# Designs tried in a protein design chat: VH-VL binders against Integrator complex subunit 8-like protein. Part 3

Target 1, 198 residues: Integrator complex subunit 8-like protein, of Dictyostelium discoideum (Social amoeba) (q54vk3)
Amino acid sequence: MNKIFGVKIDSQQKKRQQSNKNLTVFNNGRYLIYIGDIHFDRKFHREALRYYLLGCGLETAFYSDPVKTSVTNSKYLTFLSRRIFDCFYFLRAPMQAIVVSQFFGNLNQTCLVSFKIIQEEYYQLDTNYFQYIWELPLLEILLTTFTKQKDLKKIYLINQIISNPIINENNHPDIRKNFIKNTKHNFWKAISSNYLLQ
Short names: E, the ipSAE of ESMFold2; O, the ipSAE of OpenDDE; V2, 0.75 times the mean of E and O plus 0.25 times the DockQ between their complexes.

## First folded at step 1 (VH-VL)

Design m10 (framework fv_mosunetuzumab)
Fold by ESMFold2-Fast, scan of step 1:
Order: C-alpha cells, then sequence, then structure tokens
Structure m10 (fold): chain C 198 residues (1-198), chain A 121 residues (1-121), chain B 112 residues (1-112)
C-alpha cells in the first residue's frame, strides 16, 4: 500500500525550505506524516505511529487548536485519524484505537468500527483510556457491551463518565467544546508520553 | 437497511468499454471502502480494486491496472467501475462490496446483487 | 500474489453430518504485530452474491448460525459445518486480505 500525502510547493517555497532544511524538515508536520506513511506501508506500525503523532502534534497542537499550516481540509485530519487508528489496532491497543475513532468526523463510522473492536478485543480494552471517550453514542455502546458481559467494574467506570453533567446535559455549546478540547489535549499528551517517549 | 444496488446487465463488443454503477444506501457512504470483485462463468472470485469514497484514493490489482478505473460520486452515494479494451475473458458478473478499511479489515460484509457483463461479437 | 487453495473441490455430505472444508495459503496470513489471521470465509448460492460467514479466521459474522465455525492459523485454515442442513448447499470460498485480496477456487457442498 503506497500512500503518499504531500503538498506540492512552488520552487520559491522549496528554496526557502532548503535554506533551513534540517530544522524545517524535522518541524514540518506534513513531511513527518509522509515518513509515517512509508513506515506504515512497510508494516512498521509503532514507528509509523511515532511519525503520525509528531506530525499531528505540529499541525494541530495535539488536536487542541485549529490546523496552523496551509492544510485546512477536514478530510485530511479524518484520513490521518484513520491511519493512527489502524496503527493502534495493529499494535493491539484497541482502546486507544476506539478513542482515536472519535476524531474521524463521522460518528456513524466511529460507532461501527468501535462496536466491532469491542466485540473482538474485549479483554484487551485498557480501562485507563475510558476517560478519553466523550461521544455519548460510543459510551452507550460500551455500557451495553459491559452490561451484557456483566462486567461491574467497567459498567461503573463508564457510568462515571456518562454521569458528567457536561456530557449528558443540554449545556451551552462552548462549555462542551472546551471540555472536549481539554479531553483531546490530555489524550494526546498521554499517548505522546507512552508512544513517543518509549 | 444497508443496500448496494448495481446497474443492469450489459452486452458489449470486443474493444469497447463498460461502466458499472453501485448505489449505496442505509449507511454513511464515505465511511466505508468499496471493492470490486468479478466472477467469470463457472469460476471463482477475482479482486479488481478498491476506492475510498472519502478521499477518491484507489488501489488496483496489477492485472487490471491501465484498464480499470474506479470512481465515486459522494453526492449520489454511487461508486463506478469502468473497464476498457474489453475482451471475451472479461465476460463475468461484477460485484461491488463494502469494506471497513483499506488497511486489512478486508471483510466484505455487504455485496451488490451483481452486474452481468457479456463481451460478444 | 498469495495463492489460496481449497480442498476438496466438491463435497457430498448427508443431512445432519459434519462438513469440513480446508484452505491453504501460499504465504502466512498471520500478522505478528496484532496476532490476527487475515482470512475470511464466504457462502455463495446460485444466482446470489457471496455472503460473509467468518472473518479473522474464526470470528462468526452477525446472523450466521453457530453450526458454522472457522479455525486454523498461518497457512492452514478450516471451515466446519457441524450439522449440514438443506439450506447450506452452496459453494464456499476462503479469502485472504493480508496482502491484497485473493480467493480460493471454491468448494461445492452438496447433499449426499
Amino acid sequence: as target 1 above (198 residues)
Amino acid sequence: EVQLVQSGAEVKKPGASVKVSCKASGYTFTGYFIHWVRQAPGQGLEWIGWINPNSGGTKYNEKFKGRATLTADTSTSTAYLELSSLRSEDTAVYYCTRDIGEYSYGDFDYWGQGTLVTVSS
Amino acid sequence: DIVMTQSPDSLAVSLGERATINCKSSQSVLDSSNNKNYLAWYQQKPGQPPKLLIYWASTRESGVPDRFSGSGSGTDFTLTISSLQAEDVAVYYCQQYYSSWTFGQGTKVEIK
């Protein structure tokens, strides 16, 4: 699977980039994603994940701010989230994959892939990542599955998240947006600690 | 209810092109890859390629590179397979099928009803 | 390409008896990073498209009867129908999705 995601830059931009080549290349999120794609195509999922996370962090301030580069297309972030999702799934990190599915920009796809993973990988679901679920339909899928499994501990943990008034009440949109922004930031900080620094 | 509905049977002459459609309903069209698979009379299944409707990205079986073109129209939730330079061995039932991802989820959970393409003089 | 070979080409089994279909891949379809076998089984009845029965070698698709089961790992896989019913008369295909997508030649299951 040869997938290259790049930007065609004019000759002047290329020359400016070359004058600061090592620093610009290293701090260029688009280039890091390209390198990630090369590793992903070679089935080096952990290394691909490292480059995707570095690229994502530089482009989006770890999803806490709008994209700060010339890339403003939401389909790009959706595609990148799918790549990171696949990396976590291939690394046997299904709960991290489920969290990342919330970034797809398509809640139906989030629910469908998560439902499948929850059924297939039940005993691999790391409860430390439950705190990073904010989509109510996804929380309902988790709760339904844990109830069917009679898993009292996991039921309790998911109910603690669902009972948060910001999640389950009709609050001003800005309050919910700020909560989700902080949740996203904390998730990427935790992932960076676990996957970039390890 | 998830459905993939394909266009009707086609009869083409050798050297012609055919374009088969696959209209999706009952799910988010951009959330799933569409694969194309054919089956010659009395033979097994042969994979042609996939398209990601969200990006327009495609992957082709080497056997069909240069002859097959996969496209998708997100406004009508319709995927298309165009096969050019038709020869008698292209006579087959052509299926579209849904897959959750390009990265080896690979389980084809819903299929179109099939489109018979007959190449004859 | 990974070549998928099924055996037997055809199988006649009495109603209520066990049917066993084998599938061999020319290369391992086990991904060591996620411990998953990229192998699926499909059922196809005359005039119908294939229907997914099993994926990940042993996971049964929703709505598929429990008499259907998949087993195996690496290069050798088996589809078992524990008690053949009249409605199970069909051609069965194995498929790998580890490297591209290739299908076995099919096994026709008939009632004896």
Scores: ipSAE 0.000, ipTM 0.427, lowest interface PAE 17.8, mean pLDDT 79

Design n04 (framework fv_nepuvibart)
Fold by ESMFold2-Fast, scan of step 1:
Structure n04 (fold): chain C 198 residues (1-198), chain A 121 residues (1-121), chain B 107 residues (1-107)
Amino acid sequence: as target 1 above (198 residues)
Amino acid sequence: QVQLVESGGGLVKPGGSLRLSCAASGFTFSDYWMSWIRQAPGKGLEWVSYISGSGSTIYYADSVKGRFTISRDNAKSSLYLQMNSLRAEDTAVYYCARDLGYEDYSYFDYWGQGTLVTVSS
Amino acid sequence: DIQMTQSPSSLSASVGDRVTITCQASQGISNYLNWYQQKPGKAPKLLIYDASNLETGVPSRFSGSGSGTDFTFTISGLQPEDIATYYCQQYDNLPLTFGGGTKVEIK
């Protein structure tokens, strides 16, 4: 009888939610995150990632609406950064995971997890994602590791990023903040292209 | 009718442990994110922890991180808070609350009656 | 963390008065703010969500307004049953944070 009662309860809950919101469009990002969690628990990390990205994307018009993308640091993106990080890590996408670690809101944790991944997964670091690193301590970790490995190409690529005055100057904080917002936007657009468009 | 009933509160010494339970009824428990929110005697509300419907996504307030563990058993429609290394400042009424929010909204539409945790020697 | 500052901490008003409570966020939170009512000895109850939307079953004398950093909660025509502490809460970013509360009493 639980199935019959479950359907009735679900119907009442949905009617109440619609009444409370008084909305004509329902993005239901939390439901998509919930579906993502189900897939994550089953170790279907690629499918979990897709649902996490869809949940965040609905709030940002899939990172294509400049007003929503430039204004919003979605609470879902910040909140889900650790789950998305885990998805990339288990999918053996370590460079994407390192980029996502910058969203943790704790730079020490970002540096700690990134250092371990760089040591463990050195040969899997996709250089196409270097352009999405904006935290100076993280760039320094990368540079130090590449220098020890005598990896001239990776040293060159990181130095190009560090040499950007916007990243390493402190005289124009608003310019740096806008640059980081644009970098975040471009990263999520690239990820959506690679992981949502099958 | 939606009901949330907390239990497991009591008197505990500093450094001790306690496990809180919240029994949910009247709705599909697995469809909702759940929170623990506390209130020290005569003080305001403080959010403690948050868990997704599946239990995969969890967040803690910094004041309890490393000491408290939130969990749920959807088969039993129950939410838990394991509290370790308790301190005097953890003394509060602990509420479980259902998050009705979706999209980028988040709000607590149903709360339990609360259970008192007193950390004192 | 986003800090929520409520004013006043307490107020006393007469039945039928218009009561106004304010809530100020330490940074912009758009419309991501809720208001709760907590009567003595009871759990909180949701009154307003998304800054200005009235929860189902809540009397129309309660209203909310504001966006960004400045928010207002109003009771138009205070009733005896409105004696309670009122809390704002932001959900723009984690951790979720509450205001310090405003205790409303009848003089």
Scores: ipSAE 0.000, ipTM 0.437, lowest interface PAE 17.7, mean pLDDT 80

Design n06 (framework fv_nepuvibart)
Fold by ESMFold2-Fast, scan of step 1:
Structure n06 (fold): chain C 198 residues (1-198), chain A 123 residues (1-123), chain B 107 residues (1-107)
Amino acid sequence: as target 1 above (198 residues)
Amino acid sequence: QVQLVESGGGLVKPGGSLRLSCAASGFTFSDYYMSWIRQAPGKGLEWVSYISTSGSTIYYADSVKGRFTISRDNAKSSLYLQMNSLRAEDTAVYYCARDFEYSSGWEDAFDIWGQGTLVTVSS
Amino acid sequence: DIQMTQSPSSLSASVGDRVTITCQASQDIRNYLNWYQQKPGKAPKLLIYAASNLETGVPSRFSGSGSGTDFTFTISGLQPEDIATYYCQQYDNLPLTFGGGTKVEIK
């Protein structure tokens, strides 16, 4: 409860106060992205990921504030999603990479890269991250693959997601969008908890 | 009744400063992102700035960056815009608007607007 | 920045007419587009959010459609009280941007 990105609340409050006083949170985030890019170019993918996550955290006060659609869909976050995707892929976290591919802003690209990863890294797919998939075509790809593999547990887990009325394309669009925003928020909280303290 | 009321507008010379206030009532102010939007006389709408629920996330349009400061006081249900180094092109009606709220089902839409306060930058 | 181009800039129509206004985004914004009505001397009012959803309390004669880059706003059966300037606004990306507005007048 009192930890975001796996750090103490008082340390996070100091960072939040710093961001508030500066009144240019995007400038601070850009600096962290720049440092992340330096590490990424040097093939230090774990350190690059840490800086990218910290940059995203400053944009959203470590996800303690509700995340706006314009922030989550901004070219800034869309650009970062490709960097973060590459970091997870190279760190052999394929399911996290597949979840992040949903942020690309191009569903065709999301499906293409995810299909390839599912074929290549089937046994490394961490089922704890299935709950963060909201794109129906991607869920269909996963279900089809698990059915061919006769993987009853994974079939069950994906069917739980597909059977959620909120994820259904026929529901009121605003209900689905709010569910997706909440899912995005929960994913970044989980990732920050798992990667910023490791 | 849900409402926003702006104040603080007026006539100021180029290079001068003004502080705008927006008083919110009828809703839980601390649950909402808030924005300032302006409109020059006879012209269209231009988004100026937003501030997150806690005040931790702030963004400015390039036209005002470095000159304007958005802030909020959740205990007073108030939004502020400190305008420094004012230019003739800053002449506009300034609206405060209720922005995003995660739990209400609202999109990033400006569903409640104040009446606006006129800022005139002229000699 | 995402540029929002509205057409026409102004139009005149008779009571009871169908009025259409278009809004074109310089890039794909999915359905993250709002429509606002601004009557002379008043603050804008939200009519439609997320491209096609009618705001509570707004008359059903107003509707929106489209996705991606091309959007349409329609008034079916124009009424005298609909004299206003209408604005589209995208919220897919920062900075938030508005269209130039379409002034609707009655003949």
Scores: ipSAE 0.000, ipTM 0.502, lowest interface PAE 12.1, mean pLDDT 82

Design n07 (framework fv_nepuvibart; at its last look DockQ between E and O 0.02; V2 from the best seeds 0.00; counts 0 for: pae E 15.3 > 2, placed apart)
Fold by OpenDDE, look of step 2:
Structure n07 (fold): chain C 198 residues (1-198), chain A 124 residues (1-124), chain B 107 residues (1-107)
Amino acid sequence: as target 1 above (198 residues)
Amino acid sequence: QVQLVESGGGLVKPGGSLRLSCAASGFTFSNYYMSWIRQAPGKGLEWVSYISSSGSTIYYADSVKGRFTISRDNAKSSLYLQMNSLRAEDTAVYYCARDEGYDFWSGYEAFDIWGQGTLVTVSS
Amino acid sequence: DIQMTQSPSSLSASVGDRVTITCQASQDISNYLNWYQQKPGKAPKLLIYDASNLETGVPSRFSGSGSGTDFTFTISGLQPEDIATYYCQQYNNLPLTFGGGTKVEIK
């Protein structure tokens, strides 16, 4: 299986790609996103997710300089947030989905969908992704749930996040903005590493 | 069709008050951050105020702090700017603009939809 | 406040010409820069977001590049309908600030 852009393509797809000189020309992120949509519609969620990540990366120049800690805040992430959310949901990655729900641009929607996930999947939420939660209402939902479940370890982790001075409402808005930017960037970097290298 | 329509502009004396309105249509208003941006005649663009989707987060330019109040009514798909203690330097076309962002903490990005603006003239 | 210095303030070029506008930020703003077009008597229109992304429906002759403090806006093949004032805008920090604008005219 040949890997193109870190994605395993079967031999038949490779032959089609070689024959279609035009596929090499569409090295833009939008094209990759489109391919992601095709996979998504076919219920190939892992493939869809990969193309979405690749597409977003190209559109934001995210992968152009691996050493640059430049923060990515792209409209594409917002537009694709629902699709990416669904991908994680169907891939049984609920904590990743919860993190992505923060990109919906609507706190009520974020809370509703995340609340449902938390209630249903509280026992398998990956704590490694707690660090990428910046929405206080989500943290509160998590805290409440874990408190009810008497999960002391997760309670402790969530409390550590909530107690972060950067999340303080009395801070200058730019401090919070920068924190969110960095957190977003780190999250997408982590996800890209995890899902594009597999 | 997605659109924003400003209203309420006019002539006012220094020290006077005026309330601007922006009516949104064609999209779910409550999902978007909104801003007021103004442009003095023959001058550049100046950001005035920013409000989150829920209205929980509000920012002002220093030039208007304490004098202007931004608010929204999501049920009416409307944005407002109450302007008090108006000054000559407040004379401008006022635009309402839609932005995307993340509610609660912060989320200002690009203004993708603009109204046509409403003229406010402050003159003795 | 972050100051956005835009250059030039005005330019005149012929149809088909390549036009370049620069914007310099007083501090690092990453890629949090937008470009707007404002035609006479009209509201601004978003052309480029996040320094280099073309807004939906915008012609491909428009492009943006840069990160950090230095940014470039380019029109590849100036058209008569491109007569406008162009503005850069940062959203890295509050207050949001715009460049002074560049008036583009056709010779």
Scores: ipSAE 0.041, ipTM 0.685, lowest interface PAE 3.5, mean pLDDT 85
Fold by ESMFold2, look of step 2:
Structure n07 (fold): chain C 198 residues (1-198), chain A 124 residues (1-124), chain B 107 residues (1-107)
Amino acid sequence: as target 1 above (198 residues)
Amino acid sequence: QVQLVESGGGLVKPGGSLRLSCAASGFTFSNYYMSWIRQAPGKGLEWVSYISSSGSTIYYADSVKGRFTISRDNAKSSLYLQMNSLRAEDTAVYYCARDEGYDFWSGYEAFDIWGQGTLVTVSS
Amino acid sequence: DIQMTQSPSSLSASVGDRVTITCQASQDISNYLNWYQQKPGKAPKLLIYDASNLETGVPSRFSGSGSGTDFTFTISGLQPEDIATYYCQQYNNLPLTFGGGTKVEIK
């Protein structure tokens, strides 16, 4: 092969050109999401998740641009939410799946699907993701479950969230809307850090 | 100055009732879980009851379940224990205790502030 | 209920001695264990939370270790003011339970 035995400067030029071509392909957010769908259909959930997150991450400068993150959330992540939920479920990340269920746009479905996971997996729910729950009915399901199981630490954490005036009171709609928006953005930052940078 | 002060202890006959109070000061009472813990004379510590910061979650030790009622009034920064159907075995110093979590999300439960206790004696 | 077995029930040691108290849980409680000091006639005082973390203002001669079912509390150089009864307490499950206590006295 010419690449292996080529002169050093020619190998670097070929590598740069090939790298730029590959980088252009991987820098296309929609194409990466499409690759994610291919992996998802083949039940390769970790690869599907990584491609979904990478594609949306490139569109948002890895969630550092609030405007692009809001656009990406509306355009891609909301529609991908059911697939990302499945990825987390099959990757044994039930708390992350529960958070993603809040993106379904149907609170009854959110609660129904998450109730099943909570009843099955309550003992291993990652408390680091509790801060990303904004739907009060979901918090009540969590609280009821942890109360029945006498899990004091998780009861304490959920009660602290419920006692937050911004989430558990009738506030001006813009205040709650902004809280949810920021919580969504912070969740995607955390997930991308955890699942792309490991 | 963070402080818990119990009151309402005294001598009562078996089958009687008594209401303990705990006045909190120097901290935001409504942010904290609270417990009652008792200690029979010359004996060890026994947890009695637990109430969440909002009052929505309550637990009792089996030895007092159905006879004691914990409550709180966050506007008055006060914790209460209504003790009914008292028995000789309920004789103890009763402490109110504040539960201190390490931080909001990781949450650990330890009794970081205690009152000095109030003596309840149940005797014929 | 989770039973906490604490030993010894009492001990006597000289100033400067290393003192070790053990606490055994009837089931795995991870690191959800606290240690309290109760001086005669006083309310208990939190010394160590989550098995090994010193509470603010607690002297460094106090330490704790362990996870699962077996826990150890150590005073590295006993002082006269350490005369007290020491209790372990688990918070993994309700009901919250304490060990039976270890009374520490100066010889």
Scores: ipSAE 0.000, ipTM 0.478, lowest interface PAE 15.5, mean pLDDT 82
Fold by ESMFold2-Fast, scan of step 1:
Structure n07 (fold): chain C 198 residues (1-198), chain A 124 residues (1-124), chain B 107 residues (1-107)
Amino acid sequence: as target 1 above (198 residues)
Amino acid sequence: QVQLVESGGGLVKPGGSLRLSCAASGFTFSNYYMSWIRQAPGKGLEWVSYISSSGSTIYYADSVKGRFTISRDNAKSSLYLQMNSLRAEDTAVYYCARDEGYDFWSGYEAFDIWGQGTLVTVSS
Amino acid sequence: DIQMTQSPSSLSASVGDRVTITCQASQDISNYLNWYQQKPGKAPKLLIYDASNLETGVPSRFSGSGSGTDFTFTISGLQPEDIATYYCQQYNNLPLTFGGGTKVEIK
């Protein structure tokens, strides 16, 4: 299901697919992530992001399943999330970067990097991505900042998210886990639509 | 009530086959990663295999790869382990376990719910 | 594969004692370690996840600490119902691997 991520990737791939081995490896999600790393190291953040999204999609049944294999570990996934975070940050998509910071596996790091971004890029925070924040400490940082700015609309939007009973720790853990799983899936679908199509 | 119940264990000769089943109840089975973990008599725990919530991602321990097949039926809330070419060293209590991991970033986390286990004895 | 080494293999302690079990990984696993309790004839039960977080419903006398390659599990004020074998388990890499277990008995 290469076409599910758009025609531009097929156009990019067809000139490079000189042999059956190259075609097979190129359609492997791990290899696409590797190509993403090459672009990232060269500071080509949009190309890096596109390859990361395609590779993760192929490895995860389009963001539904873990990518973990015998050679992939939690450290690699954390490192990858940091690279995707950097891609969004350098592409001036700070709210998407803040959403991705929730994937770091370290809530203190999530809050630290997000706080800095919120302070530096306040006017570039796309409110369409507020719905993808599920960590209560992060929501509190956003609320505190918006209160200082007297931004009534953003205060309202964050309060709607905080008021969702599913997000509260008082609910059965399974309900919260399922909600977060759906939120993550919907985020990656939205990102794929916005960054791979057009 | 959240529970897992294993069945299908028994005595089998080397080279034989067995199919283990695990029936889940009290939670939305289709949302969870599932694993089989075994324990030989008087020995420690050994992870055997996992399967993602959709069934598309599967991994096996090297000791069972090519001989065991993990599968699931989300409509029946059931997990299976087909064991072929059984060896004496496969003798163990086999546990069905639910993984807390619920998406591609959480992955494999912790086994929060375990079944009671089913004994498989491979002996001549 | 990441090897998990537990020590001691067994110990005997009195009710009310502080019991410490250690777990060493053959390579850095950050904080990606869980601790399980297995009572005789029963399935294992999750006690601690992510090296130091107490699972819901588990008594506060159980605690975990450590990061990298060296981890400790502690029972503060051992109770009779704590007679069990305790296992550490890493989830940093596949395959998932368990420690050899530590059998805790009361004198």
Scores: ipSAE 0.014, ipTM 0.578, lowest interface PAE 8.0, mean pLDDT 83
ESMFold2 (binder alone), look of step 2: mean pLDDT 92; pTM 0.944
ESMFold2, look of step 5: ipSAE 0.000; ipTM 0.482
ESMFold2 (binder alone), look of step 5: mean pLDDT 92; pTM 0.947
OpenDDE, look of step 5: ipSAE 0.000; ipTM 0.550

Design n08 (framework fv_nepuvibart)
Fold by ESMFold2-Fast, scan of step 1:
Structure n08 (fold): chain C 198 residues (1-198), chain A 119 residues (1-119), chain B 107 residues (1-107)
Amino acid sequence: as target 1 above (198 residues)
Amino acid sequence: QVQLVESGGGLVKPGGSLRLSCAASGFTFSDYYMSWIRQAPGKGLEWVSYISSSGNTIYYADSVKGRFTISRDNAKSSLYLQMNSLRAEDTAVYYCARVGLLDYAMDVWGQGTLVTVSS
Amino acid sequence: DIQMTQSPSSLSASVGDRVTITCQASQDISDYLNWYQQKPGKAPKLLIYDASNLETGVPSRFSGSGSGTDFTFTISGLQPEDIATYYCQQYDSLPWTFGGGTKVEIK
């Protein structure tokens, strides 16, 4: 095979890779993320996603808290979240994309991209991922759209989330922070299970 | 035989524009990230820009951001650098280089083309 | 940006000598470092990739070592054709940055 990670490798690069006996793909998180970028450039979105998840330490076997990773600083995590968002969007996983938009660090951008996706991909919104929305403005966008569509099932599900006192910001900030931390953790466990083990 | 050949260098006045070309042969150009590196007379190497194999991902050094544009034509196996608003500080030999797919090492370099910015 | 500091800036040695060049990164770059050789009037040539791996066709007298922030490049048994300027380059993060170079001359 003249390809590794979906890219062609000439004889000199093959020889260099073969000579490095101490390097494994799982020992170099930054390298895996850059390989993900190569796949993304070639429109191999599922492969790109898998390398992004592996590279930032979001694999099921090794991490119990993917938010606490040593591979990615806060600025790079913002960039990586946009790449993962794009992967889910192009893989026709719009609800997962909407959840990932909460990691952008810019709530206005989160709401703008989510509103557009909700309008364009309404029937593809997987309700199993509603439980991973914690931003109140985003929940209000979902509720408003479902009300206009008269979708009683989706209205009920979103109201269950909004009715959680922790979400409505009436509690001490530390309680909300712990809830969001656990929600993020559970989301990345679900994503790793669904996209690394499929 | 694997080769990169630059062209388009020359003398240009400050504020002027110049377009560099790099012709690739002997390998599948569309499989590789490509980079421009420059070297001012008597000075060290400075990375300028890279472009991904598809052209979708592009990065620039801050010193050239907003003035230089990297592009490629995979059908013609050619890489380009459009240089606008040139300054005296842009005077350098400009190298085209192939970026290794697994280690980002520049494993193939062109001969370089001299750009002189003076009035 | 990650700053790469090379030392010394220049050195003179005799044929057969062991020559050592160092490169220090302003932050941890793991082993994401390459070394290049540039002979007078010519384009650079890759010698070492990923801190310690010898590029195909490069003589075994060249070697690299180090990780994190401190890296070393060594020529064991300097030859006349090794007269050149040597550069380290990090690729841990963009923009990619080069060291200032070390000019190696024969006494």
Scores: ipSAE 0.000, ipTM 0.460, lowest interface PAE 13.9, mean pLDDT 80

Design n09 (framework fv_nepuvibart)
Fold by ESMFold2-Fast, scan of step 1:
Structure n09 (fold): chain C 198 residues (1-198), chain A 121 residues (1-121), chain B 107 residues (1-107)
Amino acid sequence: as target 1 above (198 residues)
Amino acid sequence: QVQLVESGGGLVKPGGSLRLSCAASGFTFSDYYMSWIRQAPGKGLEWVSYISYSGSTIYYADSVKGRFTISRDNAKSSLYLQMNSLRAEDTAVYYCTRELPFLEWSHFDYWGQGTLVTVSS
Amino acid sequence: DIQMTQSPSSLSASVGDRVTITCQASQDISNYLNWYQQKPGKAPKLLIYDASNLETGVPSRFSGSGSGTDFTFTISGLQPEDIATYYCQQYDNLPRTFGGGTKVEIK
């Protein structure tokens, strides 16, 4: 099932799959996640990702709906983010996986798995996804690694993100909160474009 | 950066007690499951016990159940193993190790240097 | 308990050789298997996790494969510093269990 970090299908995931069998006529998001789990279990990671993205979009409005976001940042969505993380890693999209790790709800775990991926797949880090990192400790890990590699272009790109005034801790809290929300939304839009449409 | 340092081992008579400690540094201790793994002289590795990040979930190998007690103090970033009713077969180097909390727990990525416990006869 | 049977218990090979160690689980453990290296007098070091994934900082000559009940660990191009005992370990269920170990020596 999951070879990257020893993640296995647990009793909670089985309960989630069973609950999705009893869908209401107007709730298709859980069904798509259920189908995604079936594909994931069969190691069809691209197909699983597509269903997870469709289900996540319907369930969370791509993390941009304030009403749904206040209700649906549950442990279930945290576990689903780990599934999507595994899909990106198996598809050799390490930078997308690093971005998704920010959704785990545990910053220490985010930094630990990201550090390992950065060391393993340095030359596969797609710089187009740097703009979707909002956690300062993660930006610092990237900056430190790029400095050690003497990668001037990547150092420049990360410094542009770190120096963004909106990310600065002295800014109004609501501005930072809305920036992160928009960053999450734009990430899912970019991913949908790249994995669902092309 | 990440360090695990065991202490408290020594020579003890059968039926005696020892308390092992493991001091953790360089990471957020409270985010990890912790385990004790032992190795008898010239023998292989044997998993002894684990404790969840909160301390609410604990498991023991059958060989030590009822005699050993695992505990942790997250404020001090420390793991403990209270060993009672020690037997000659408990003679081993005891290692402290952590597990990555992905969905549950997966592998032992960092180990301490070990501390030797010797139980005579 | 899930029993891990490791073979051979010891082997002797020359520098540059390909060394293969096998590990068999008493029941299906999917891919929930790790491989560790232990040098004399030292603590074990993680080399391979989840059956086939190389741990960060570990040389690429080490590899793992297999799923279910049968697993293989390979050292491609044995080096002098690879003299150690190697252990497989399952984490599918509690208790966690280790193989008996394979001692690798240079001829």
Scores: ipSAE 0.000, ipTM 0.419, lowest interface PAE 16.8, mean pLDDT 80

